# Miniprotein binders against a7ua95r516to809, part 33

Target 1, 294 residues: a7ua95r516to809
Amino acid sequence: ASLSLLSISDLVPDLQFIFFWMSNAIEILYFIQQKSPAYMQTIELMDDKAGSKESLLSATISANEEAMTILEEVIMYTFQQCVYYITKTLYVVLPGLLDCNPFGTEPSSEQCRRAAGVCVCAVCVMPEAVRRVVSVFQTTSDLLQQYQVHSEIQSQMFAYLFFFTNVSLFNQLIDKGPARGWFQRSRVLQIQASVKILLDWAKGAGHNHLAQKFFAKFCSTVTILASPPQQLSQMSWKALCAEHPSLKPVQLHRILTQYQLMAELGPLPIWQPSSEDEAYIYRTVDLLESFENH

## First folded at step 14 (miniprotein)

Design jf8
Fold by ESMFold2, fold request of step 15:
Structure jf8 (fold): chain B 294 residues (1-294), chain A 88 residues (1-88)
Amino acid sequence: as target 1 above (294 residues)
Amino acid sequence: SDEAERMALDARRIIEEAQRLAEQGNHEEAIRLLLESVEIAAYSGDPYLLVKVAITAIVLALQTGDEDVIRRAEEVLRRAKELMRELE
């Protein structure tokens, strides 16, 4: 029963409240941005007695700055609250992506049929672990559209959700992967298939550019790990860095080390870091990604 | 225009009192005054008074936790937005 309280559907009333007030704050901000030039022009056209135009213009500028400051604070606050609720549900459901088998897992048709009502959709025929993540993204998208949230804010919201997803999956893979056997090739191929489903959702939802940008680190990791040894052993450290610019030197070094262990390869001279990068491959403080926005 | 200037002074006074009451935690009286100010602010012709009403309603709704105050803040915001559209 307690897991039902962590689902995105249980948070919809709270999200509806927050999106309503955020959307209205954005609308008011847009109003003053559109109205301000015309209103200031009417002040410039007034008869100026005792310099009252300059005082009124100054007061209008101050009122505009005050209004914009408060509205920006409200929008930021409501954005952060939405992120708080949504990422709490993502945190619960994301680990399942690393543990599921999309090649052998049957869809949860009965739960999907009840949630969707009258039909079985493509989302409902996917592994349950993947479906739960997609459901969070889809519910968020539906609410943003319902409340007509400005497209720029919608993009910023999904940029952060994809960033959070990438950090969570990458950190768990690096941290727990050796103990869980997640670096085995068959397991990596299962993970790659699950991520493909998420990327396909993002493309269909109009967020392909954001997903490509913010998922890059995890996708690069999985791409390297999924590569056949005959192909990967032909690529130098420099070539791998150029192919996968999202990976820090310490991260690429760790991924290649795990690849060597699981593929039963010895050290390869071609994978020796450049002299410039050699200073960074031992910086374990940089191994895991931060959830903090800088 | 002279009546509009008088209405602007009246609206500003009422809105500032509503903001002061909201800061003191008297959300019920704050929203009551704010609702009274909406039409006066519109009549003044100063769009920033309507904006100030709308912002005050939004902030109050996010702070209060009182469902009746939230409902009345929605009413204030709805009316302020209607009047803002008439200024276009």
Scores: ipSAE 0.739, ipTM 0.931, lowest interface PAE 0.6, mean pLDDT 85
Fold by OpenDDE base, fold request of step 15:
Structure jf8 (fold): chain B 294 residues (1-294), chain A 88 residues (1-88)
Amino acid sequence: as target 1 above (294 residues)
Amino acid sequence: SDEAERMALDARRIIEEAQRLAEQGNHEEAIRLLLESVEIAAYSGDPYLLVKVAITAIVLALQTGDEDVIRRAEEVLRRAKELMRELE
């Protein structure tokens, strides 16, 4: 199937399969961790018939270590497979978020599958492009809950998905934004509103801290671009660096340069990078975020 | 008991053979042996044999593309987990 047609719903059966086995592997790992100390103690309390006890203890320890290693590999493998499938769907739907007009009155074409009839839940009233992104996260959350996946693994999953989303949106905005008009005031306000809806959903889903942490770069970029020229032109380079610490100097410089062009501002000496940052603003390799650093 | 120890040894041998067969791509024979081993492991009273059965079922299910083998692996896993709870 063309990647353009891939929905999260199409991957639900595959994800269910992976989550089932992952959840069971975690459960078995937890069982070993809880029962192993007591079992070893039981062996230690047995009557020492001529060194058989030490041999049994050693064999038990070795078997437990092997079992734990295999389970950890299974958990890691299944986690990676889940992330792979979910990020593929995010890759398809995330560009639509940047082109979204959330102020439009168009009802979402897809109803929530949970309700018979017209659903008026917070997700169903979202703009279609935002709803598609939220649907990926909501489906992930629902599956994690359905299979009772350990809370730590759930947190790691959402951390990665938010990281991926931030990197993808940030890179698209920086790279394609000027050419697509996403730096225009009206478009920036649309993007800001769309991101707010996504963050509000994440807050409602209990992931507020993770969302704030991992969306920081994209949110900072949108905040700067959404700032009125009268306000932003009064902020020094140093003040902007301090207010937006998630942005590298090269990223901030790129944003301000594009903002200046969009707002038809002349050269602003107040936005001149510090002598310390001047060497970094030319490091174009650091302009886009990497997916590998998570 | 001497009988429980014998059953534990038998179960271990069967599970190890199932693992070997699974690694060789003989998933059908592997799952058959696992189904046999799960009850023997339970009678031994050794919960770690049941853990080994469960792990082997998980690994086999993730390695196989055969839906029937997957279904039987789910059954093995379910039964192993049930028996593990009964030994607590």
Scores: ipSAE 0.719, ipTM 0.916, lowest interface PAE 0.6, mean pLDDT 90

Design jf9
Fold by OpenDDE base, fold request of step 15:
Structure jf9 (fold): chain B 294 residues (1-294), chain A 86 residues (1-86)
Amino acid sequence: as target 1 above (294 residues)
Amino acid sequence: SDEAERMAIDARRIIEEAQRLAEQGDHEEAIRLLLEAVEEAARSGDPYLLVKVAITAIVLALQTGDEDVIRRAEEVLRRAKELMYS
């Protein structure tokens, strides 16, 4: 099946299945954690009639530890499956966000499923490419809430999804941006607006801190690229490093080099890396973000 | 009570056999045993046996591709949870 046609809606049944079992596993784990102390106390208070309290207590502890271990494995497994399906969908829709023109009159083709008529909700007025990305996150949020998944697991899920999204968008922008014209000021401003819509959604969904943390690198890149030449040319390497600490020296150097080429700027001595960073700007292996370092 | 202890021993044995069968791919027999085990676990008064039944049902549901086994695992889980919170 062509990966290009996969929507989050197609994965909803599978995700529902996984979230159901994950939620129940978390609930059972919580039950053990909450009831275990009281149960152990009950065993301790029993009359030592037929068997060693210590033996029963030890057996109970061991059984609980085993149960908790299995539940943790189930939770991890189901979590990974959810992430797999969701990231697969994100992988398909994320490139569209970089090509999106949020200022264009794209016809709102998809009716909001929540309304019987033309919905004017914040999601329905989004550009289609942004809406598709937001729809993945919103569907994930809705499912997590529907199955009452523990808030910590929800936070971990969104942390990973934002991480994945940042890595994907950053890598695409750095690698393909020059060739695709995404470093052109007009295109950068479109990307910036699209990302702002996504961040505004994340804020509205209660994930503002996570979004700010995990999108920092992509946002820094877009901010630099969106900066007017007159402003950016007045900033030293050290000032840019300090302003954008999420960027590695090699990444910042690449961004500035491509910006310089795009803006037809002459050599800017003030953008010269420090002697300390000079060894790092040539580490091309560190240029793109890894998906493994989460 | 001696009766509760016997029920606990029986429930454990049934659960362990269900787990073994599930690991061997005999999901249908495993789920049948879990349906028995949930009631035995309840009669024992040991909440951790109910937990063990519930866990086994969860694991079985995630391992099986059989919709009927999944449905019965959901029923076992539901019943176990009802009894855990009773």
Scores: ipSAE 0.765, ipTM 0.934, lowest interface PAE 0.6, mean pLDDT 90
Fold by ESMFold2, fold request of step 15:
Structure jf9 (fold): chain B 294 residues (1-294), chain A 86 residues (1-86)
Amino acid sequence: as target 1 above (294 residues)
Amino acid sequence: SDEAERMAIDARRIIEEAQRLAEQGDHEEAIRLLLEAVEEAARSGDPYLLVKVAITAIVLALQTGDEDVIRRAEEVLRRAKELMYS
């Protein structure tokens, strides 16, 4: 299962195992954090010879530090294993968001109408590509709640999953978008609608602030590309940078270049980079994002 | 307190031997010693001995891959937690 691309359902037993031990390690860490000061004070109040009490207190401090170190390492290791398995699943399902047509899979889609006469099937309630991504997030949320994982750890896990999702979608859009026709405005509107469903899930799950923070680069990209030419052509380079600070100059330049090609716009003087940004718009090494935490 | 001190010494020795065996890959013997030590660790009055049992069981379960060892580690952990909160 290490290098295999698996569905989320295939990974549930492995995730249950890891979450069980992670949640217990967190519980033990909390126990010693709550009990350590009182226990050490009890040792200080004991009747004994000087030096013997000091030796016991010193040993207890050392035991506390050793236990906390090991538990923190275990929690970090199990967290990273969960993220590794979950992101393997996300890697498989995320590209479908860029190709799907959520408007064609609405309850009244022709395929659903022909099959059912009215759109009552689960396929028509949410686009399949979006459903597969939501299923990964929802299964993760359900497991974290089932094992009563501390809420801060749950938030950190979704912070990373949203970060991974953002980087994966952004990089694929920038890298493969020209060849796949993903910069056409109609396609961008479809992508925007699909992402809206994910953002709504995140809001309903209590992770809206994390999604807003970690999805910013991809959402900014889609927002720019979805803008009508009349609106976008009124915005200067400086205004676009100010409204979309998550985008590096080389990234904004690439997005605007693709927009001009697909909207059949000629060069726009208002989109000329500032002198401050001129040095950066040709740094192709900065175009794609790293999956490493920075 | 003399009895508690002897029980703490005995429990610590057993736990440290279990940890050494786990490092050597002898997971079945390591978990057997942890099961033996958990009640003595609780009776010692030193909460860090129970914590040490729990931590050792968690680490062993994550390293072993042996389903029997994992099941026994779950039993050790469950019992250690019960005693921590009793």
Scores: ipSAE 0.770, ipTM 0.935, lowest interface PAE 0.6, mean pLDDT 85
Fold by ESMFold2, fold request of step 15:
Structure jf9 (fold): chain B 294 residues (1-294), chain A 86 residues (1-86)
Amino acid sequence: as target 1 above (294 residues)
Amino acid sequence: SDEAERMAIDARRIIEEAQRLAEQGDHEEAIRLLLEAVEEAARSGDPYLLVKVAITAIVLALQTGDEDVIRRAEEVLRRAKELMYS
């Protein structure tokens, strides 16, 4: 009911409620899937004295379909509600990753040093902006485990959260990067280091495969932007497309254009799009990612 | 058994009335009827009646916002699950 954006900690009671009912709906769904074949076979083996066996079997099939439909809708609804609350929190904290300095955030480093006598957690050594994002992921993971949510649903939730993170960071970089100076080389290297910390969290949490898949577009973007000019200027358009298949032609073109401006490079002949891609570099409707491509 | 079939008919009618009340917003009366129906649904021998009770309780809990209805829906669900796995 609140329109204000809250920290993930403030949303824990609401998430606990939703996860409780979602996990129960999942349990009932699997009960039906296990029970249905045996129950229908029991009907098939009954003595059909009055000819009612076919009618009972038909009614049982209909009841099964109705129950499955409602449970799948409930699971989808509760999943979407969790994702809604979690992504509202992510939306607030993600932009800080593009502005933070993981190499020398003195206030965060000083706070960790002062607590070093009693604190040994890896989160305390992270820049604050990165820590806020990791906290959302870690709290989500802890809640999913607490409520014993099926591992497939946990994977689907993190797949969406990583997808959301990728889209949000990519779109903000493309839209706001020129005005915010995010294409400057020192800034790109800082962003690359911050993303590395997120990837390390995902690997340690058992989600490396999902992170590799769903962060691919943003990671490719940062990898290209972080490349030294001597190396990148020797890579052809085809080589870049092959190395970074997650990038659409219009996206790669825009990234290279921003790179040229930042590095004070003129147009490079080897960055001329292939004949197959030439028309697609003008498709501005494909520049930004949709949050609904998942 | 004709008696089990009659119990299934009675339980189904109570559950359907609870579902109609829930759709109309009378969540307190809906959950009261579900508590009444859970034992009869189990004795019918039709596992889909217990499932229907459990599903209706889950949907009510997610829609209502009334803490007393939510608490009673949890009780209905807990009892339905006990009977499902008996």
Scores: ipSAE 0.750, ipTM 0.932, lowest interface PAE 0.6, mean pLDDT 85
Fold by OpenDDE base, fold request of step 15:
Structure jf9 (fold): chain B 294 residues (1-294), chain A 86 residues (1-86)
Amino acid sequence: as target 1 above (294 residues)
Amino acid sequence: SDEAERMAIDARRIIEEAQRLAEQGDHEEAIRLLLEAVEEAARSGDPYLLVKVAITAIVLALQTGDEDVIRRAEEVLRRAKELMYS
């Protein structure tokens, strides 16, 4: 199937398979960690009549270390596979979030799979483009809970997914935003409303801290772009840097330059980068976020 | 007991052979041996042999594309876990 038709529902069987094995690997790892100290202590308390106690202890330690290493590799592998499948789906649905008009009157065409008939749940009343993004996260959450995946692994997965989402949305907004009119105030307000729905979902799902942390850059960008010209034109470069520390100087400069063009503002000396930042605003390599090093 | 020790030795040998076969791509024979190994491991009373069986089943399931092998690996894993917590 073309990537354009890929939904998270199509990946559920594959994700279920991976989550099953991942969850069991974590459980067995935990079992070893909990039982090994007691077992080693029992060996230590054995009478060394045969001179084999030290050898048995050493062999047991080595076997446990090997087992733990294999399990950690399995957990890491399965985690990466889950992230790979989920991020593929996110890649498909995230562009729709930027084009979404949440103030439109068109009801979601898709019914909630959890209910028979017309569902009026918070997800079903969302704009379709927002609902598709939320559905990816909700399905992920539901699967993690279904397979009772350890909370630490759940947190790491959502951290990565929010990171990926932020990078993807930010890069698309910076790169394509001017050409697509996403820097126009009316469009920015639509984006802001759509992102708020996503953040409200994350808050309701118990991921508020992670969402605030990992969406900071995209949220800062949207906040600046949504600001009235009269307000933003009174803010200095230094004040904007301080208020939006997640943005690199080159990113802030790009946002302000595009804002100035869209708002038909003349040159604003107050937005001039400091002498310290002047060298950094031309580092175009730092303009877009990397998916690497997370 | 001497009997438990013999069973532990046998279980370990079977597990090691299953691992070798799995690595060679003989997943069907590997899973057959694991089904035997889980019961021998249980009789030995060594919980770490059950852990080894479970790990081998997980690895095998992730390596194989055979649905029947996967299903049998799930059975091995289930049985190993039941015995680990008994």
Scores: ipSAE 0.766, ipTM 0.935, lowest interface PAE 0.6, mean pLDDT 90
Fold by ESMFold2, fold request of step 15:
Structure jf9 (fold): chain B 294 residues (1-294), chain A 86 residues (1-86)
Amino acid sequence: as target 1 above (294 residues)
Amino acid sequence: SDEAERMAIDARRIIEEAQRLAEQGDHEEAIRLLLEAVEEAARSGDPYLLVKVAITAIVLALQTGDEDVIRRAEEVLRRAKELMYS
């Protein structure tokens, strides 16, 4: 019932419930891992008057394996439930990043000039669309810390959230970009500025390496589109592939095609795919990314 | 040691009955039995019985829609954790 309209704040009670039980399951898992060697040592040091030591040890190993299995399943289930709720919210708010103007109502050249120096205009200009995405990440971070979720699980959760964000933004840009005018130079620069706000949040939250890894495809796309024609037209297909390994041949080809249309450039000989890539630039099944982690 | 062994047998029986009731959907009776078993599980000296109580409470809380069962599962878990670290 109207789940596409829910903000992250509407989902906090559900997330609090799931994080509480997930955190407790994680705690018990680590308790077992810490206590198992000591308890088994206690059994091994028993007087074995009736030969029952081996039976007790075997039963203890079996109980340990069963407990670990159930706890791992619970943790996986609760993790997936959290991700489900959070990504439903992200799915709704992420497209707004592609339409918003992080430079505000001030002249774009002035805001762009200030943004290139010490970041003063980024603090003053956070459009509602960017604020809604940051709010999802910040709320998730606050909840994970509130419930003292193990740092490894926190990293896995943000790895997936950044992966989801990357796929969502990339697919929207590729799929809707031509119709929405998102490949125009001024729009690309606005998109680049909005993504920088997300990257800055991730860096401040201690997730810089995860963001660098999992935003790579979208960031590469925006970097290429933001490049001046003088510089980009001097880069060969091979050089572009080497600089942007996250992009598949069909994706790079589509991005360059849109760049040519935006800049009113004809075909460039140095953008001809290598012989190895030539067969792949038409694989439309590879154009959009899957939300499934492989 | 012999009393601890008896307590382990009794606790295991109660926990297994609670798990069976939970599978049948009788969540209120399942959680009542878990609360009853928690002290005997701790006194048995077998940490895996106390862990089994805690796990069963967690699973039950995640599966039930009943706020009273959830609240009692929190109580069982809280008590089990106290005894685990004592």
Scores: ipSAE 0.758, ipTM 0.929, lowest interface PAE 0.6, mean pLDDT 84

Design jf9
Fold by OpenDDE base, fold request of step 15:
Structure jf9 (fold): chain B 294 residues (1-294), chain A 86 residues (1-86)
Amino acid sequence: as target 1 above (294 residues)
Amino acid sequence: SDEAERMAIDARRIIEEAQRLAEQGDHEEAIRLLLEAVEEAARSGDPYLLVKVAITAIVLALQTGDEDVIRRAEEVLRRAKELMYS
């Protein structure tokens, strides 16, 4: 009950708290890294009063190492807390992306809080289910920018969030897709359009490379399922493997088998796995993606 | 100077006591000591003591559930940063 009502806006105060302390920890770590060499050199240039210089230098090095270790732990802890809160929100909104009809006139209920009137920005014209997903990423981006978090940490956070999103969407599509009708051509085209909107947002936000990398598996699956039967039936197993290298043999085999059933195609010898892949298509443990393999 | 060294020793002792108190859950006394320590650290002229104060304030803020302690930790951090960049 409580998770279904959770929005990213409800988590903003908690995220602001964590990002504030994370940003300051990163700033202090950077200060130490930049100032430590010059400070040590200053100690080295001091008059040696009875071996006090060597003792002071050793104590300073040790204190610096301890300080850096604590700051790294704080940064890791705060990063993990941010990811925990954001992924909880994603878990709630991501199923809606697969059920979304982006071609339907769903009234955009929530006006963009950024504009005093009817905002015609790219986010406001999005279908509600897509907008909810984009809102999680946009809020994350806005907070990272507000607290001036280092670009590398921003990239790591978006890499993980895109990874999590890809795994979640892929696993739901493979596991529940046939039963929910998500493999039907009309539904696949809706999913493809929804994903394109998300990818276009990621491109506009400067995360195009990360999005292309981490969504590759889900995008490959949707691309295969969106392909016309006349086109896909002319592609060999080897050609499909080469075109979709992000898919494991067991995953590709599952997708093609479900496609064949949905399209009422007879057996297609051209889709028969190679002798090299034949042992791997039965590895059902590799069918779904793991969240731990990040 | 001998005076700066004495101030550095005193500041370090206060920071260590604040850390000990924070670990024991006495966050109110810990933050009070950090407010004293930031000014003593500044007088010592040792920027690494200011860094230690800042780190202790960050850790304390993340460990405490007390909003007043968090607010005072933000003030300690702000003051430490001002002095670090002076």
Scores: ipSAE 0.763, ipTM 0.934, lowest interface PAE 0.6, mean pLDDT 90

